# Designs tried in a protein design chat: VH-VL binders against p78833. Part 2

Target 1, 198 residues: p78833
Amino acid sequence: MSFPASTHVYIAKIIGKKGEGDKILDLLSKVNEHVLKSEPFTKTYYFARDAKNPDYIFGLELYDSKEVLENSHKTSNPFLAFANYLTSTHAPLAEPLQLLNFKVVDGHLDKDNLGPDAKDYVLYTEYTGDSATLKQQLTVNPKADTSLIIHSLDDPSLYAVVTRYSKSGIEPGPAEISGATSVSQQVIYSGVGFLNRP

## First folded at step 19 (VH-VL)

Design Q4
Fold by OpenDDE, look of step 27:
Structure Q4 (fold): chain C 198 residues (1-198), chain A 119 residues (1-119), chain B 113 residues (1-113)
Amino acid sequence: as target 1 above (198 residues)
Amino acid sequence: QVQLQQWGAGLLKPSETLSLTCAVYGGSFSGYYWSWIRQPPGKGLEWIGEIYHRGSTNYNPSLKSRVTISVETSKNQFSLKLSSVTAADTAVYYCARGTPLWGDYFDYWGRGTLVTVSS
Amino acid sequence: DIEMTQSPDSLAVSLGERATINCRSSQSVLYSSNNKNYLAWYQQNPGQPPKLLIYWASTRESGVPDRFSGSGSGTDFTLTISSLQAEDVAVYYCQQYYEYPLTFGQGTKVEIK
């Protein structure tokens, strides 16, 4: 197994109002600095922009456990500053904040340790359907630098797949699973965060 | 039953552009990668490239500079163009369906189109 | 590119006897994370396109007779026809889909002895 069973995957969907993306990412950058310095339990802290909406921020986060996410990461001063901004009277969000909890099913992140890049093709796909079917059919893509399959802790019918090709010119499409519905999002690395640190 | 039907010109002169089209019947076009594969007479198989129903493509590096694969989702069709053909491009060309999982092995094939390049 | 090499190039087997075709990849097509081999086998009759027989190295495609089986892992794979039938005379190909570009073996011609 590539990941400990306790690994917690956190997906953040932050849709800012027009022009808010930069500010959100600036704050997340500060959080990232803290993560790098003070949160060894954070394996992944990756933020990207929706390919079509620069104010839609996508976050992929992996922690050693949900406990450290709740009691350490979310209690840090930079994070609190970020959270306070989102809930401030300025009301920077266009849509309610979505925070999704997942566990790792299978896969790898940045297997060649190339690091994130804005030129990468990164695809996030959510699958909804029969859990047994999805579990059976979803498999990792070894050709991809990043291929992560995750299962929702909030909805047993929900799986997701993250696929990344780094600097290869390969543009991935999402697998379509019979009996399941899927929604895909192409994202572009924002310059904030990391996929997998040594 | 999924069926792939393909057509195009079978005789070309050197430097011309090969053009083939594949149409998909009896199954979903969406959600799959669609490939072109060729086979010279009496020889093995060479993967040319693939396209997702949404238009994303991957090409064999050996042919990338000359290959263009396109898709017309509304017609459940995808096409191959190979420019600057030579005698080495003489082959039976197959369209094939990849699987929903990254589309990398092929469960349905067209009948093939022989393309001969001759001066 | 991952090179696929089959052996032998040609095989003659008596009816009802076992046919064994080997395929070797220049690098492993086993993914350690899921322990799956990204290897497929095809049968091709003259004038016809290849027909999928096996995928994931050992999973038979629907409709494929039980006499066909795939085995192996990593770099060495085998297609076995437990009891050769007349309709099994064909050329067989292995194919890896572990890495782009997708590549095929050179083929093995199976004939009746």
Scores: ipSAE 0.113, ipTM 0.726, lowest interface PAE 3.2, mean pLDDT 93
Fold by ESMFold2, look of step 27:
Structure Q4 (fold): chain C 198 residues (1-198), chain A 119 residues (1-119), chain B 113 residues (1-113)
Amino acid sequence: as target 1 above (198 residues)
Amino acid sequence: QVQLQQWGAGLLKPSETLSLTCAVYGGSFSGYYWSWIRQPPGKGLEWIGEIYHRGSTNYNPSLKSRVTISVETSKNQFSLKLSSVTAADTAVYYCARGTPLWGDYFDYWGRGTLVTVSS
Amino acid sequence: DIEMTQSPDSLAVSLGERATINCRSSQSVLYSSNNKNYLAWYQQNPGQPPKLLIYWASTRESGVPDRFSGSGSGTDFTLTISSLQAEDVAVYYCQQYYEYPLTFGQGTKVEIK
């Protein structure tokens, strides 16, 4: 494993109403500036648009611990401005904000330190099934620029995989696993965030 | 119990297009990577490319400009086309199932089809 | 590309004796954090397609006799056949799956001495 055992992963699913994606990303860009300057404990802060709907925002966030996420990141002024907008009476979301908690099982975020790019092919896949089977069968793909395996802290049957191929034309698609169900979402880097700290 | 059956024309002239089909029996087609691999006479194995059952492909860069792999999921079949063949493309061509998660290695193989390109 | 080089090209072994086949990759195929080597071995009998023997460098495929074993890590790998039998006359290939394109060794022919 390349990650400390305490590493805390957030998957954010931000389902904006029509036309809200740009504003949501603008606020996240301000949070990202603060993260780069002031949060050495935030190791990944990556935001992308759903490939089918540009107002649906996907976030991949890695923190040194749940404690720094709760007590330092979520208390920063730029974060509070973002959070206040999402919960405001303007009601910019079509669905309630989903923040999913995971721990790292294995993997890497940016193999050759290429940085994220809008031409990257990025796939997020959730698997639900027998935990022992999924832990055994889910393996890192060294051929990918991102290959991250994560396990839900809230649902023992839930694993997820993030796969990215940078500008290679290769489409990542983990195979199905017998006895498990899967759901996949293709996302496109938004220009906001990073995979490895610069 | 999984079996791969392959067919296609075995004798070609230069500049023609090689076309092979592989059908999968006795097992699931969905959820796997499917590959074509070739073996020139007296030589080793060369991976040509792969297809995920939903149609996503990845090809050996050395062949990418000439190769097309396609899938017909309703028939549990996938196909290889290799355009503009030359004598150097003479080989036994195999279809194979890629496993586990990323098509890493091949647990089931077709019997092979010898394709000869006249010089 | 990761080049896979096998040695020897050909090996003659008496029945019941040990056969050792080496495979060397031009780059490491070990993923450090999980300690897995992304390497497989195949057997190809005359006139037949390849058959998977070993994956993850040392894990035997179901139905493969225990006289076949794989070992090694990083760039150097070994397939061992303890007590060679007549049906083991074949060409053996290693294959890496660490990096695209997927590549195979040139093969090692095992014969009865």
Scores: ipSAE 0.620, ipTM 0.865, lowest interface PAE 2.0, mean pLDDT 92

## First folded at step 22 (VH-VL)

Design W4
Fold by OpenDDE, fold request of step 24:
Parts: C-alpha cells; structure tokens; sequence
Structure W4 (fold): chain C 198 residues (1-198), chain A 119 residues (1-119), chain B 113 residues (1-113)
C-alpha cells in the first residue's frame, strides 16, 4: 500500500480525568458522524481506549493534507464543541492534550478491510533516537493487517509504529532498536471511528 | 553474547507429552519473537510455532492441535508442549530467536534437544 | 503454505571454485511496500544448529565471510559461495518469513569434489 505524499497523520492523546472517557468519546462520536458525512478527505478517524486506562483516549487520524485538517475538520461545529469541552472550566483533562503531527513512512492500514474491532489488540509504539537509524531499521510487517510506520513532523527523532492483527488474538510485542528508546501503548477500539471508510 | 539454553526429557513413549523449556541469557526477551523448530534425524527443518510479547502465539497448522507454547517473562523462558507423541515426532528440537525487526529469521539458536519417541 | 524448494539436493565442488544453490518459493516473498524479500539462508554443520548467513535475501549476517552472497527476488533466490573453502562443507537451507507458517527448503548438501 502507498500513501500520497500529502497524507497527514494526526495522533491524539487525550487523557481524561477519572470517568471522563465516556463523555469524550460521545463528543468524538458526533464528530465522527460529521466526518463520515461531510469530510471525504478524512481517510482514517479511529479512536481507542488505553488498555489500562479507560479514560485515556487514543486517536489515529489520516487526512489528505494538513490543510483540510486545519481549515476544514477543526472548523466544524462538532469538532468545536468537542474542543470547547476539553478547554472548558470543567477541566476534564488529567494531563495536557497531546496532538502530534506525522507523515507516513511506510506500511498499510487495515489491508483486509475488516474494520475496527474491540476484540483486537492494537499496539502503538513510539521510537526516539537517531532519525537515520530508525528510518533504516524500522520495517513493515506484512503478516499484520495493520502495520504503519510514521515519522514525526514535530520531532525528527520521533517515529511511531501502529500494529494490529485483526481477529486473531495475536498481541505482538514491539521491536527494539539499538540506540533508540521505545514506549508502547496497547489500545482497544472504543466503538468510535473507522480505519477505512465504510 | 545472547545464549539460548534448552532442556527437557529426551526419551518418551507414544501418547506421552513432550515438554521442553528454553531460557534466554545475555539479552532482552520482550523485544523479540521466540520459536521452536525441529529436525528429524537426517531430515530438514520444520517450524513448530512462535510466541510473541505478552504470550500471544502462532503455530504451524500441521501441529497446532497438539502444540502449546508458553512464556514466563519473569524468567526469560518459554516452553513447548507437544501432546500425543508418536515415532514421527522423534527429532532434535531447537529454540531460536527471531529477528527484532518483524522478520522471523533466526539469529540465535539453542544447541538442540534430541527427543526420541519409542515404545 | 509457502513451499520452499532448493536445487540441487547435493553438489560437489572443487576447493576454490564457485558453489551455487538455488531456492524457489511457491509464492512471492517480496513485499511491495518496502521492496524487501523475506528470505534467509542458513548453514548447518553436523551436530550443530543452523547458523544464519543471509537475511533479506542479500544481507550478510555479521561475521559471515564475503565469499557468501545472496541474490534474487520474488520467487527465485540464489546463495553463492564464490570460492569454496574446506569449512564450507555443510547443509544449506533457505527460509521464508513472509507468511505463516514459516517454512524451510529441504536443504542442499555441499561437499568437496
């Protein structure tokens, strides 16, 4: 699988206070409805919960360009409602919101078009180290239905890998790269969003 | 410096269960895939199965119904059980480490354990 | 399953001469996304486990002599020993790791003529 050079990958790390996960996902669900109906430029709009923290919401978003993300998606009414909630006096976040910008390096996403599933294990791993080394060493897993390698546009030393074996019960461990540090997060589909458009 | 040490019973009777363990020394355990591979005397190599991080497994379909691979991360060990053995299961069994970068080529091997099934 | 077939089953080569071993896969082991061949070569001496020689079809493992080289792509691969040495007498195996189950060739025995 190949991605256009303009493809923009957006990673959202939303850590809500205890009990806030459901509200966050409810708002994101409304945004998702708008995305499906009005944002054909959104390839992926996938949200999952951290396997250990149900109030930690992970988002994987792919857009045709950064332009449509900034000027279309983020200007939509449902998104604004969501954003307003996060920044409201209620202060639903336990930690500062993290929004990360990436580009696709290599890989594929839901190549069998099976869609998201809460029964599947999805592993998100961030690698920090020498950019050239990481670029050289990280490789796609053809056995996985999802094996996406992305490079940060904000930090040249940061790469990430998204891995899933759909409907198999397989929980792959992250590869270790000599000279690099890695942090992995296992996430579970929340019921909100899609990997590929239905 | 990575070393794989394996052990288990080498003589079995038909219908018994083969049990082998492999311990990993001199390297990390969680960042790799771990496999069992066997070789009948004078024959080629057959991949039995592998275990991933946090205990997920893949088995060779030819042996899946009889194979169980487990891991004990705290000890850097993984094990193989093969039930209902027959003479056809006589082989040298190897544990091996897969590539760390999503490539199941094997860069480190145990010395092998001969398991003979005989009545 | 991806079947791996080596040829020949055995060959005898004079010292200092070239040895060539072929390996064919029933399906392509080339991944279009990264343009890598998921193919490895091993050397096995009697009473010892296999030793990794080549991975990604053409990359030599550390410590492997330069006389060993791997080539090929897709379904056809070759292991070449440019100048056979006495210590190269062994059985050689190819292996695909493109898909489960992982599979090996039947092996090629290399002897000195």
Amino acid sequence: as target 1 above (198 residues)
Amino acid sequence: QVQLQQWGAGLLKPSETLSLTCAVYGGSFSGYYWSWIRQPPGKGLEWIGEIYHRGSKNYNPSLESRVTISVETSKNQFSLKLSSVTAADTAVYYCARGSPIWGDYFDYWGRGTLVTVSS
Amino acid sequence: DIEMTQSPDSLAVSLGERATINCRSSQSVLYSSNNKNYLAWYQQNPGQPPKLLIYWASTRESGVPDRFSGSGSGTDFTLTISSLQAEDVAVYYCQQYYDWPLTFGQGTKVEIK
Scores: ipSAE 0.023, ipTM 0.619, lowest interface PAE 5.9, mean pLDDT 92
Fold by ESMFold2, look of step 22:
Structure W4 (fold): chain C 198 residues (1-198), chain A 119 residues (1-119), chain B 113 residues (1-113)
Amino acid sequence: as target 1 above (198 residues)
Amino acid sequence: QVQLQQWGAGLLKPSETLSLTCAVYGGSFSGYYWSWIRQPPGKGLEWIGEIYHRGSKNYNPSLESRVTISVETSKNQFSLKLSSVTAADTAVYYCARGSPIWGDYFDYWGRGTLVTVSS
Amino acid sequence: DIEMTQSPDSLAVSLGERATINCRSSQSVLYSSNNKNYLAWYQQNPGQPPKLLIYWASTRESGVPDRFSGSGSGTDFTLTISSLQAEDVAVYYCQQYYDWPLTFGQGTKVEIK
């Protein structure tokens, strides 16, 4: 693999109430500033809006290890401010915060180091099925600017794929896998975050 | 056992639009990428483009301005239109099934349709 | 575009002898992380569509005889027919699927000597 074995992947699903998306992203923008300045161990910190609902925020985060995520990222002042807003009496979330833990199976984040763009076609797909079958069938797509295969640390039957195309007019997603259930979500880069450190 | 059957007009005049249809039998249409590939007489193969069964498309840049690939999922069919044809478009046209994940290589092919563009 | 170049354009081989076809890509088609080569081989008999023989450079498609094998990595690939049979008279194509557009080699015609 191109990723160290200790690499920890975090998928964040932040379902904001109507009108909350901008505020959530403003706070994440301040976390991102801290990440860029002070967290060389954070290799990816990418936030996007759901294509159909701009108040639903998707996060893709890669850390050198789970330990730096828990002990350094989650203890930073900008992160604590963000977390405190989400759990405040203002109750900005329509659904409980979902934070999903994964390991990298294979892939790449930004093939030509072009950076994320709001014009990118980005698809996040979860596959649930036989773990051995999914491991064998899921392959990297070198044609994509992002092609990341990840395996859940909490659910052996769950894999996910992040695919991004920066070229205009390209929108194909991964095909279905026989014998697996899949759910796909198109997301649009929010202007907050990065795929490879600048 | 998957079979691809294709049809369409085989003789065209310059400037007309090539139109071919491919129907899929004996297997699932859903969950796959479907491609058109052509072969001029005595020459090699050229990938034209692909479509996912839900309608997402990707075309060879060399043909992109003239190509439209469409899908009719309820009929297990996909089609090719190539506008403004010339003699250079004379070829055998194949439909093919892409491999399960990304449609990268082609495990089932139609029998081919010879399209001739006259002067 | 990744250009695929085959050699030779044509070869004649005696029945039962080895046929060797080379394919070179203008860029590497190896994804180093998974160590997979995004390369396929096809056989095309006269008047028929291509038939998939090999994918991932060396994996035989189901039903393909053992005499067909693929090898190589990066930019240089070989299709070998270990003991040529009469039914193997065909044109053979390599194809890369590392980048768009998908591209094929120009073909290698195999004949009986």
Scores: ipSAE 0.548, ipTM 0.845, lowest interface PAE 2.5, mean pLDDT 91
Fold by OpenDDE, fold request of step 24:
Structure W4 (fold): chain C 198 residues (1-198), chain A 119 residues (1-119), chain B 113 residues (1-113)
Amino acid sequence: as target 1 above (198 residues)
Amino acid sequence: QVQLQQWGAGLLKPSETLSLTCAVYGGSFSGYYWSWIRQPPGKGLEWIGEIYHRGSKNYNPSLESRVTISVETSKNQFSLKLSSVTAADTAVYYCARGSPIWGDYFDYWGRGTLVTVSS
Amino acid sequence: DIEMTQSPDSLAVSLGERATINCRSSQSVLYSSNNKNYLAWYQQNPGQPPKLLIYWASTRESGVPDRFSGSGSGTDFTLTISSLQAEDVAVYYCQQYYDWPLTFGQGTKVEIK
């Protein structure tokens, strides 16, 4: 699987207030409806819950370019409504959004095109270290239904890997690289969004 | 240099449970997958299963109903249990280290433990 | 499961001559996205555990003599010993790690003619 060089990856970390996870996902569901209907340039719009915190929402987003993200998706009425609701000064639903910019290094989103499932074992791992070492050592896992390696556009020392296993009983831990630090997050598909457009 | 030392009972009767332990020295236990592999006398190699230092594990489907692999990170050790053994389970059992980066090739091995199942 | 088949089962080669061992997988172990072959080769001496020789089909493990080389892609792979030495008498195994369960070839016994 190859990606155009212009492909832009957006990692969203939404830390909601206690009990607000469902509301956040409901809002994202509305945005997703708009994305499916009106944003052909959005290749992936996938949201999951942190396995330990149901109010922590993880987002994996792929766009044809940074331009369509900034000038189309982020300027759409559904997205603006969502963003305004989350950041309301009177009653914010979440902490300030953490939005990370990446480019695709290598990988695949859905090997057999089966779609995401809540039973999938999904890990998001961030690696920090020597850029050349990480680039050389990080490798796509063909056994995984999703194996995506991305490089940060904000910090050259930061890489991330998204892995998904749909086969029952397979729950591998994240790979580690000597000399690099890593932080992993297990997430569970929320039912909102897609890896590939249906 | 990384060294794997393994130990356990080498003689069992049918229906008993095989129990082996592997200890890792001279290297990091964290960041690797640790596997058990067996070899019947005069035959080839069979992968049994693997475990990550954090506890996640994968088993060979042919053996998973009888296999339990566990890890004790504080001691840099991992163990194998194989229940309901038969003569077919007679083999040299090896512990081995797998690559940390998606590649399950084995760069370090224990010396092996012969386990014989006989009535 | 991915089945690994080696050929021949046994090989006798004169000292200093080339030894060639073949390994075939029942399905491709080449990942198209990164163009890597998920295949390894091992050497095993009597009473000893296997020793890693080659990984990623053609990358030689540290400390392995230059006379050992791996080649091939997809489903067909070859281990070559360019000039057989007395110490190379052993059983050699290929192994795929493209998919679970991990599987090995049946082994090839290399002897001196």
Scores: ipSAE 0.024, ipTM 0.646, lowest interface PAE 4.6, mean pLDDT 92
Fold by ESMFold2, fold request of step 24:
Structure W4 (fold): chain C 198 residues (1-198), chain A 119 residues (1-119), chain B 113 residues (1-113)
Amino acid sequence: as target 1 above (198 residues)
Amino acid sequence: QVQLQQWGAGLLKPSETLSLTCAVYGGSFSGYYWSWIRQPPGKGLEWIGEIYHRGSKNYNPSLESRVTISVETSKNQFSLKLSSVTAADTAVYYCARGSPIWGDYFDYWGRGTLVTVSS
Amino acid sequence: DIEMTQSPDSLAVSLGERATINCRSSQSVLYSSNNKNYLAWYQQNPGQPPKLLIYWASTRESGVPDRFSGSGSGTDFTLTISSLQAEDVAVYYCQQYYDWPLTFGQGTKVEIK
């Protein structure tokens, strides 16, 4: 694998109430500015909208370690402003915030360093099943611009795969795995964040 | 055990459309990539393209302007159409199941259908 | 396109002797971070479809005899039949799955000498 063993992955599922997606992304844009300026330990900070609902925000975040996520990123003023909005009496979320902790199993984020684009086809797939089976069968797709395999730190039966193609008309996702369940979510880059540091 | 059975017209005239069907037995159709591969007489293998059971497709660029691969999930079938055939399209055509999870290599193959395009 | 070239085009080997088939790709098919080679080998008996022998360059498919082994990395790969049997008379193909389109070698015919 190309990732240091300490790499910590955060998958954020932010289900905004109708009309809240833009405000959530505006606040995340301010966090992203701070990340670029002050957080060399944040290697990926990528936010997208659900393809079917623009107020549902998907986040893919990679940190050098869990420690810098908890002690540096989550204590920054722009992050605190974002977090305070989400928990405010305005109640902007339709469902409880989901922040999922993963480690990298294998893969790559931006093969040709093309950067994210709203025209990319991006698919997030979760697999639940026997961990030994999933570890054996989940493989990297070198043809994809992103092919990332991650394993939950909280649920040993849960793996996820992020797949991205920059070419038009190519939409293959990872196939199902016998003996496991899977769910997929197509997302569209929001214009906020990055896959590789510029 | 998974078995692939294929059929279609074996003799065509130039400019006609090749049409082949592959049916899957003894295993799951859902959750796999399915491919067509051809072999001209006495020559090697050429990958034509693939389809996921939910309909997403990927074709060899050399053929993509003439190729359509389709799926009929309710019948556990997928098909190949190749338009505007010439003698160069004479080959044995195979359907095959793609490997987990990207359909990259092929673990089950149909028996093949010889398609001859007259001169 | 990644071009796959096999050598020799044909070979004759005595029963019980070793057969060696080489495959070269025009570009590396190694994913360096996990050291996996995106390469498969197939056997095609006369009048039959190809049969998967080996994937990931060296992993035998279920039901494939131990006399078949694969080796190599990057651009150079070898299929070895350690003790040739009569049923091993076939054409053998390598295939890369690193990049689109998927491509096969031209084949190597193995005969009994």
Scores: ipSAE 0.654, ipTM 0.873, lowest interface PAE 1.8, mean pLDDT 92

Design W4
Fold by ESMFold2, fold request of step 24:
Structure W4 (fold): chain C 198 residues (1-198), chain A 119 residues (1-119), chain B 113 residues (1-113)
Amino acid sequence: as target 1 above (198 residues)
Amino acid sequence: QVQLQQWGAGLLKPSETLSLTCAVYGGSFSGYYWSWIRQPPGKGLEWIGEIYHRGSKNYNPSLESRVTISVETSKNQFSLKLSSVTAADTAVYYCARGSPIWGDYFDYWGRGTLVTVSS
Amino acid sequence: DIEMTQSPDSLAVSLGERATINCRSSQSVLYSSNNKNYLAWYQQNPGQPPKLLIYWASTRESGVPDRFSGSGSGTDFTLTISSLQAEDVAVYYCQQYYDWPLTFGQGTKVEIK
């Protein structure tokens, strides 16, 4: 209904050294320009800063399939320039680049098509536990502007939830689940990217 | 399993502040949404608001200007204050646990506290 | 606000017969991509707090007798008691949890005829 079955999700965790966040985002802005002009198969390309450390960059990316991600997006000149910077002798990362692979379970990205805003409250929550329990307990919140449930393609015990509210004073996150562990990360939209293609 | 015990003053004069407390036993307080719901005598149920154990909250707009819901996590308690009461605030007040994972529906309820506002 | 309207306001049914309670929402409470209806039903016996019966429109809460069932989708929902028992004399409420504020129907009183 909302997402074709082939939809491939990337969660990018880009842990920059002190002072590197701006350059990383500048390069991602060039990739985003290319995505908007040349990649109709890229449905979401959203980048944010960690709320506690502005040099830690969070990415939410949705592609029509894993094939177009691997064979078209990751082979584009702007992406290669970005990737080459990250692996350069400048060594801008404090930790190796993490590109996490997920499939959509359920949800929506921008229910009112307002677009992302730096004032949005955005929470990324990872759950680790029994897959059947998590699949049963994780539900969509129709009240949120973003409520996305994703399941790792690499680790069957790992689910994640992306929650976004555009209205001031609303910060509900998903509750804890008995028998699972969870970690949450608040992020702030960087000005780079989009949730729904304009 | 989970039990909710509630208390507070049952008789108020107009303009006073209603104050109720709910304590949670036999289950986890952390990781849940907690709600207050009221029922005027002989009438239906009205959701007052909710709070997450870490303090995030959301109130019914009809009461928002008068309502404060608070948590004291160290005591596994949450509370309701309703300011400037009138006779229209006479009701049985319930505390309740919101369902996983968004506090959507209510699986455990307190016994209720009748609060009467004299007219 | 999503308004919840129940019908009838009261209902008298012979012991052992079927009781049917309707609930209508002013807006759809269906999340169409997963076909889940964000609707619950409660029973309130005299002098007691409400008790959860059904959630997601049709899923019975643990310990609820088989004679209780929920059905419907979108804006129109039904609670059915297939064979009314004396202990089922109560007021029944529907509740939506699709949007804030959370809202309840006005209640349906069920009595033995």
Scores: ipSAE 0.674, ipTM 0.874, lowest interface PAE 1.6, mean pLDDT 92
Fold by OpenDDE, fold request of step 24:
Structure W4 (fold): chain C 198 residues (1-198), chain A 119 residues (1-119), chain B 113 residues (1-113)
Amino acid sequence: as target 1 above (198 residues)
Amino acid sequence: QVQLQQWGAGLLKPSETLSLTCAVYGGSFSGYYWSWIRQPPGKGLEWIGEIYHRGSKNYNPSLESRVTISVETSKNQFSLKLSSVTAADTAVYYCARGSPIWGDYFDYWGRGTLVTVSS
Amino acid sequence: DIEMTQSPDSLAVSLGERATINCRSSQSVLYSSNNKNYLAWYQQNPGQPPKLLIYWASTRESGVPDRFSGSGSGTDFTLTISSLQAEDVAVYYCQQYYDWPLTFGQGTKVEIK
């Protein structure tokens, strides 16, 4: 499986205050409805909760280009409503919003096109180290339903891997690379979004 | 240089529990998958299971009901327990290190421990 | 399970001659996403653990002599010893790590003719 070179990967880290997770996901659900209906250029729009913090929302987004992200997706009414809520006087965020830009290195999003499930084991791992080493050593996992390797457009020393095992109960840890540091986050599909277009 | 040292009882009666431990020296325990592999006398190799330093495990379905692999990261050790042994479990048991990047090929091995099950 | 089948079971080759061992998997161990074959080769001497020779089907492990080479893709793989040496007498195994459970070939015994 290959991705066009123009494919833009967006990683969203949204940490809400206590109890804000549901509201955030409700708004994202509205955005997702719009994406499904009106944004054919959005290839992936997947949101999950942190396994330990239900108010921590993780987002994996893939777009045909950064241009459509900036000029189409972010200008949609549902997205603006979501953005306005995050910046409202209500101040729903516990930590500053993190939006990270990546490109696809290698991998697949849904091996058998079964769609995401809350029972999936999903791990997001960030690797920081020598770019050449990480590029050489990171490899996709054919055993996984999702195995996506991405490289940061903001920090050349940063790579990330998304791994998903569907309904299997398998909980593998992330691979470690000598000379690199890694941070992993387990996430649980929230019911909002898709990996491949339905 | 990475070295794996393994130990445990080599003679068991039927229905007893096999218990082996492997210690890792000269390298990092973190970041690798650690496996147990056995070889009956004069026969081929059978993968038993693996464990990550964080505790995630994968077992061979043929042995899963009887196998328990555990890890003690603080000691750079991992262990194998195989319950309800029979003569069919007689083999040389090896611990081995898997590749760190989803590559379960084994670059370092213990010397092996012969475990004989006899009445 | 992915079944690994080696051929032949035993091989006698004269010193200095080429030894060829084949390994077939019941399903492809080539991952289309990265175009890598999840296959390894090992050498085992009596009373010793297996020694890694080749991984990713064709990458030679550090310290392994150049006379050892791996080739093939998908379901059919070959380990070649270009010029058999006395110390190469051993049992050789292929192994897939494409899927769990990890599985090995039955082994090929290489002897001097």
Scores: ipSAE 0.027, ipTM 0.645, lowest interface PAE 4.7, mean pLDDT 92

